# Ledger of designs, part 2: VH-VL binders against q2ft37

Target 1, 241 residues: q2ft37
Amino acid sequence: MGHHLKRVVSPKSWGIPRKTDKFVTKTSPGPHNKNALPIVVWARDQMGIVRNMKEAKHVLREREIIVNGRPVRHPDMGIGIFDIVSIPKSGKHYRILRDKKGRHVTIPIDEDAASSRLVKITNKTIVKGGRIQLNLRDGSNVLTDKQYKSGDSIVLSLKEGQKNEIIDHFPFQPGNMAMIIGGKHSGVVGRIIEHIPVPGSLPNRVILKDESSGESFETIDEYVVMVGRESPAIDRWGIEE

## First folded at step 9 (VH-VL)

Design h3
Fold by ESMFold2, look of step 10:
Structure h3 (fold): chain C 241 residues (1-241), chain A 120 residues (1-120), chain B 111 residues (1-111)
Amino acid sequence: as target 1 above (241 residues)
Amino acid sequence: QVQLVQSGAEVKKPGASVKVSCKASGYTFTGYYMHWVRQAPGQGLEWVGWINPKSGGTFYAQKFRGRVTMTRDTSISTAYMELSRLRSDDTAVYYCAREYDFWRGYSDYWGRGTLVTVSS
Amino acid sequence: QAVLTQPPSVSGAPGQRVTISCTGSSSNIGAGYDVHWYQQLPGTAPKLLIYGNSNRPSGVPDRFSGSKSGTSASLAITGLQAEDEADYYCQSYDSSLSGYVFGGGTQLTVL
């Protein structure tokens, strides 16, 4: 069973009981990193909207589940933080977030919130004709003629006729709001105090202030996702306190 | 035999809160979304919101956001709807309804309703 | 003012055919969302009558039929019987409201 994890070693972020089955679906290659939640685990185990793998495969063949504007075809395709999951025929929409324990949580959202997605820029490359390709944390890419920097977040439209248009931008800079997506402080929302570049192969450091507690903390830049600008404007994303 | 048994009628003063219950039997409670729909006297049906009993996730009609809270207790297969800051136009029969088809969004079984009367 | 518009009342003699319209807009029926129909007998809760525009649940007679075209849907009742006297509601989803919507209801009287 090369596509399955034993349930006792599944990531805690999936929010499934570890002791009910011997194996769970292992995440296959996809647009998210190794902590991604397989769509079948989401649908069957977290949401209870399919009963088993056979039903999951059927609904996926019928293109009933749309993730970030695209039908999901494979039950082991991963979903992760900030993904938009839509059920077009019944008008149900969800954003995947994390709770304070670092577990994936599914937040129901309205049509307006489901019409765009937040994504971090990992790096950029120059492609044919000298255009700039932004390479995004979820493995996708977007072309632009505008200047954006690694570590920034952008908001991409999912509306027909505007697909992948950049409709908002959250620069990675002091004073702006970020969410931590990994390590000790996963799920914490804070304000950037300082970005400290570190020479060599070591990760760059980021110092943030937790707005809820007033305490400062440190993480690495890989774990930082910008979710707003100067004022606290995190309600749109459904992020916990 | 699918049944949805709702709590009894309530009389409340303006500004109070009410919590209506809906006990499910005859099916797997966590396998189906539960809707709440109300009907004012002599009026039509108005959707209030839904809850996924498996996850606890909720979604409310815009009119009720900030005043309604939907919860459930899976150990007793019971869904709840609480409406706060009641006003006279909240007088209605409140129904729970099981969403049979998550993918198409229709309900097959309805409770008998709970009359909530808001009067001074 | 209901998002889905139904006639307030219709009537027919036993054995006749009646239709009940349900008129929506580009944000609901016109966007391709299904229409479902519920029957509410006097003093009772609504009961599912038609789902997915035209499908009948088990136990619903074939004299009830549904259809959808453009921004509107229709419920037809043939061979009208006294027990069909009830209120009828259409239901769909509206993307502008991000929510489920019902028609205003139609009171059917059997003459």
Scores: ipSAE 0.850, ipTM 0.941, lowest interface PAE 0.7, mean pLDDT 88
Fold by ESMFold2, fold request of step 12:
Structure h3 (fold): chain C 241 residues (1-241), chain A 120 residues (1-120), chain B 111 residues (1-111)
Amino acid sequence: as target 1 above (241 residues)
Amino acid sequence: QVQLVQSGAEVKKPGASVKVSCKASGYTFTGYYMHWVRQAPGQGLEWVGWINPKSGGTFYAQKFRGRVTMTRDTSISTAYMELSRLRSDDTAVYYCAREYDFWRGYSDYWGRGTLVTVSS
Amino acid sequence: QAVLTQPPSVSGAPGQRVTISCTGSSSNIGAGYDVHWYQQLPGTAPKLLIYGNSNRPSGVPDRFSGSKSGTSASLAITGLQAEDEADYYCQSYDSSLSGYVFGGGTQLTVL
């Protein structure tokens, strides 16, 4: 009984972080573009729900795949960590996460989990009229009158009529729950113990306690995504303990 | 010629586990989701969950979460459903069904079913 | 508990038309999810009869037809034959349960 899988060799440049990659587009969704997974690679090679590029293009033209509440039209559109991928007509929903090797993994989720998305605030911009624009890891933005800080996470609604409303907030601070999205500890869920600012161009350091093992570890603030407050919110994000 | 060949009937005591197999042939196993559906004697159909044989991803009906595990072995084109902590009301015929249309969620081929009887 | 409501039984004489209803709610059929129908002959596995509300797979006679309106769907069988005596199930998706749901089933008797 032989191997009946369609053998598709994915380009090494997708799903594997590269140290010196130059940014290739300003409009590509997903963190740092080097970690973006093209929707066609996801559908054909990881999920096996289309057989080839022709089928992928057909499915996309029919608006069958919704990413973060919007239909995907282009097969090279990138998806990244915490993205919500939905197949509305058959009720299938997924959250994109990364494993310890930085490879994208797909977690099936229920309707409630698919009704919102978690995103990290990268920085802020003052726009005309004095309002604050939060610039998000996925390249999107949201306007707010409320106080948020770079490094915090916000939860955005994907519900019709409420799309992109901020419905929750996880401050980057000691005592709050985080998931590590890169480096040695990728995929670990931990509680922030201490944020250690570092002068100059070097990354700031963060010390966390691994919730599963009880061991402390260190990483850089770039790899830290807040996923809860003092109480864990890990079930909501589909993260396995 | 699509075929889904299921393992034979099983008799179990309450509290035990059962693992039902479903061997696929006549199509590309990893190209289609597999559903499990059960039918208690004299009762209707009840969806248990699905597995993507390509990725191994699973999703279970709320009633079965924590008691059901679906797996597959792509080298032999076989899907499995394991149900633990069995109760007498788990007595049913368990079907595997190929989801022909991932995008609309309907099944075109069903196995013949595996009768699982749970009695003291 | 059947999420989709079907009559427990219907009957008809040979040559007649029968209709089997499938009534859902705003979380399933009323939310726009498709309805599929399966036929189950005694002692056998279910067989796909109608998909996508009204489409007939190859090998299913054209005397079987399906429709959907509002929160309900219907299976119509014309030219009723003795071989049609079976159980019939509708299936859809329910967003409140995050899962696939079947009707309770309808036993068709051919008189």
Scores: ipSAE 0.852, ipTM 0.945, lowest interface PAE 0.6, mean pLDDT 87
Fold by OpenDDE, fold request of step 12:
Structure h3 (fold): chain C 241 residues (1-241), chain A 120 residues (1-120), chain B 111 residues (1-111)
Amino acid sequence: as target 1 above (241 residues)
Amino acid sequence: QVQLVQSGAEVKKPGASVKVSCKASGYTFTGYYMHWVRQAPGQGLEWVGWINPKSGGTFYAQKFRGRVTMTRDTSISTAYMELSRLRSDDTAVYYCAREYDFWRGYSDYWGRGTLVTVSS
Amino acid sequence: QAVLTQPPSVSGAPGQRVTISCTGSSSNIGAGYDVHWYQQLPGTAPKLLIYGNSNRPSGVPDRFSGSKSGTSASLAITGLQAEDEADYYCQSYDSSLSGYVFGGGTQLTVL
C-alpha cells in the first residue's frame, strides 16, 4: 500500500491517536511537505466529519471541501499551517494552525477571514521577462512586479476574480508581530526584537517578545512567520494547548 | 434511538451566567456537530452557535461572541452552552440540535429545550 | 428582525393547498445556500420538515414539498390537515453575517 503509513509512526504534528488502526493515509507530495496533514486524516481523525475513506472520497468527488479556493480532489492531499479550508455549502470555514505542541489545529473562522490566506516568502526567483517569482513556504509560488524580501509574509486573496492577488504584506523586521510555527515556542505570537544573521549553514536567530507574558525567547528564521505589523492580523481565537 | 436530554429550567438575575447541558444518546456523539438555538417567548428561532464535539471547535453568532461558551464532555456525550452577563432579552428556550449533515447544515434532532428566565 | 422573511401567518381549510414563502437575499438563499424547513407544533421543539430545499426526511408526508428559486424558497402543503397547524421556519446560511439564519416563522392555522 504505497499510500499508507504505519499509524504508529505518523507525524506528531498530526495529533491523532496512534494506537488505533495499523495504517493511516500517507500525505502525497505537494503542498507544504511530507508531514502535512492529509485531508482525509483531517476530516476523519481530527474533525470527525467523515467516518471512513469511502465517505471521504465521496465528499471529495462532490467537491464539498475547498482548500485555499480550490476543490480538493484527492484524499491524500496535504494541508498545513495557514491553509483555509472551506465547506461552501454549509458556510463553514477553517484556518489551519499549530498549537503549542506543534500539532495541527483547526480554527473556525468567519467569511471575511476565509477570503484570504497568509503565506511566508521563502525565497525569490527572477523569471524570464524580469518578473519576480515568490516561492512560498507551502511550495506554491506567485508572480509579482513588486519588491518583497525573503522572510516576509504576504496575504493572498481567495476571492473569486482575485485569486492569488497579493492584498497585504507583513515585512520581516523588528517591531512587527510574528507567529512561531515550529520548535518549543510553536503557536506563540510575539514581537520581533532582533534578527541575528548567522554566517554559514547555521540558521539565523530571531529574538521575540511575548507581550502577553513579557517573556523574551529565541527561535530561528524558519519558524518565524510574520502575522502583522504593530498588531497581529491573525485571530488567535481557539488556540489551545 | 437518538435522544437529546437537556437540563432543567433556570431562573437567573441580570448579570449572572447560565450553563445549559445537553446529553446525547443513541448515536456517536463526536460524529455530529451540535448547534444551539434559542427562542424567546412568542418569538422565532435564533441561532447561537455550533460546536464540533470531536475537536472541540466552536463558532458563535456575532451577536453572542464574548458572552457564550460552548463546551463538551465526550466521556458522557454531553454538550454545554454557557451564557454570561445575562440580560432580560436573553430569556428564551434554548435548544440543542444535532446537525445531521455537516455538508448542508441542517439539524434533524432537537432537544426539548431549556427555559432560561432572566428577571430582576 | 429575521434575516429571512416569512409571512407572519397563513391559513387554509382542510384539504386545501397553502404556501409559505421564505424570502432571502444575495448573501444567503441567492448565494446558493440550501434552505431547510422546520415544523414546530405548539409547545414542542422544532422538527425537521424539509432539507436541502426539497427533500423530505423519513416520516414526513409527501403533502409537504419545498422549492427554491433565486433569492426565495417556498414550502407547500397540500391536502391540509388539522395536525398541520403549527409554526414553520425556514433556515439557511448568510455569508454577510457568517452564520446560520432563520426566517421569522409562519403560523399556519387550519380553519
Scores: ipSAE 0.917, ipTM 0.964, lowest interface PAE 0.5, mean pLDDT 94
Fold by OpenDDE, look of step 10:
Structure h3 (fold): chain C 241 residues (1-241), chain A 120 residues (1-120), chain B 111 residues (1-111)
Amino acid sequence: as target 1 above (241 residues)
Amino acid sequence: QVQLVQSGAEVKKPGASVKVSCKASGYTFTGYYMHWVRQAPGQGLEWVGWINPKSGGTFYAQKFRGRVTMTRDTSISTAYMELSRLRSDDTAVYYCAREYDFWRGYSDYWGRGTLVTVSS
Amino acid sequence: QAVLTQPPSVSGAPGQRVTISCTGSSSNIGAGYDVHWYQQLPGTAPKLLIYGNSNRPSGVPDRFSGSKSGTSASLAITGLQAEDEADYYCQSYDSSLSGYVFGGGTQLTVL
């Protein structure tokens, strides 16, 4: 049905009013897929920095919006958790997170924080030449000669001349800090206590402990993103209350 | 006609907090970022931070982080700036200013300013 | 002390041309960020005078002009008038500070 979606059936994660207009922009296939927020919905409905699609298209044509170091050209391009959105001409930078209700939230960040992004490794592929291709949660990939494991998080540089270089690594293992990015415990940051492999087609289980509250949470591998080692990179990644 | 009406002058003691309000009218409040800029007596302009009235997102100058809190009430088109742990060098006229162009970062309308005096 | 450096004061006679400089660095003006200018009349709030380096808002006379080159910007006032006596501030963004910055201000006196 074209590039439109019934607004009433828009994903709850978008956090937009559903009873305003009949239609809303449908996210194009690409980054984050079903978990993606169209950039025009971000700009118009969440941020209020454009008034309509025409204006959105105008600013995109002018390359006013940069996502993860690349200019956004299409209004239906999807953004998602941990993406960095930059407005280079005004010095405004944002990180996309999820709140406790699983909704996309936009956190303003400074230049230093905007120079890198966190992303989860989904799986690995050996490519021609023996190099390892890391397939990332957002649908992108990077090549590396180093060994990483599925479930780990990597920090990628967005700096000019260093784009997509891996500058840090958070292993998926007990004792390290992680964020839950899906399910009823979305937004929770805790230390991984146990990883419980489940036989069959069911997802593996992960037990996390929120050190601030002392509460334990159970979730699945898919919803866990490593955000640190002994401590979460809170100063770097920002956790919205 | 765009108008930014700020709250009245404040006199505070060191260590106290002050909250200045800026009521906007004549335009869609949630459609423009609001900046706060202060000016000490006889001194230049100093940027404090901005708030997105639509999302509530805020960004502060490094100098004020931990002491400043910007909020808004969209129902009455009012922006607030609260500065805590006041000291004498916080004495200044505080301006709210509408950012006309989000993409370029300049302000076209300014409030009349609110004098905040910090003295023992 | 200000990130953007302006002369503290400039003066000129009516009808003359005056120029106010705004000197930045590679982290602000030199990084390609736009420079904006504000006029502040005595006892009043700042008023936008120039935006985007050289653009005049409606209502601003064409005798006001702005330019930018390298790490510096300049405000030129031709046909100086008595009502131009005010403080002038340049404004930009500084990436090293992750914030908007103003010049120290220039007091213009009309002799």
Scores: ipSAE 0.916, ipTM 0.960, lowest interface PAE 0.5, mean pLDDT 94

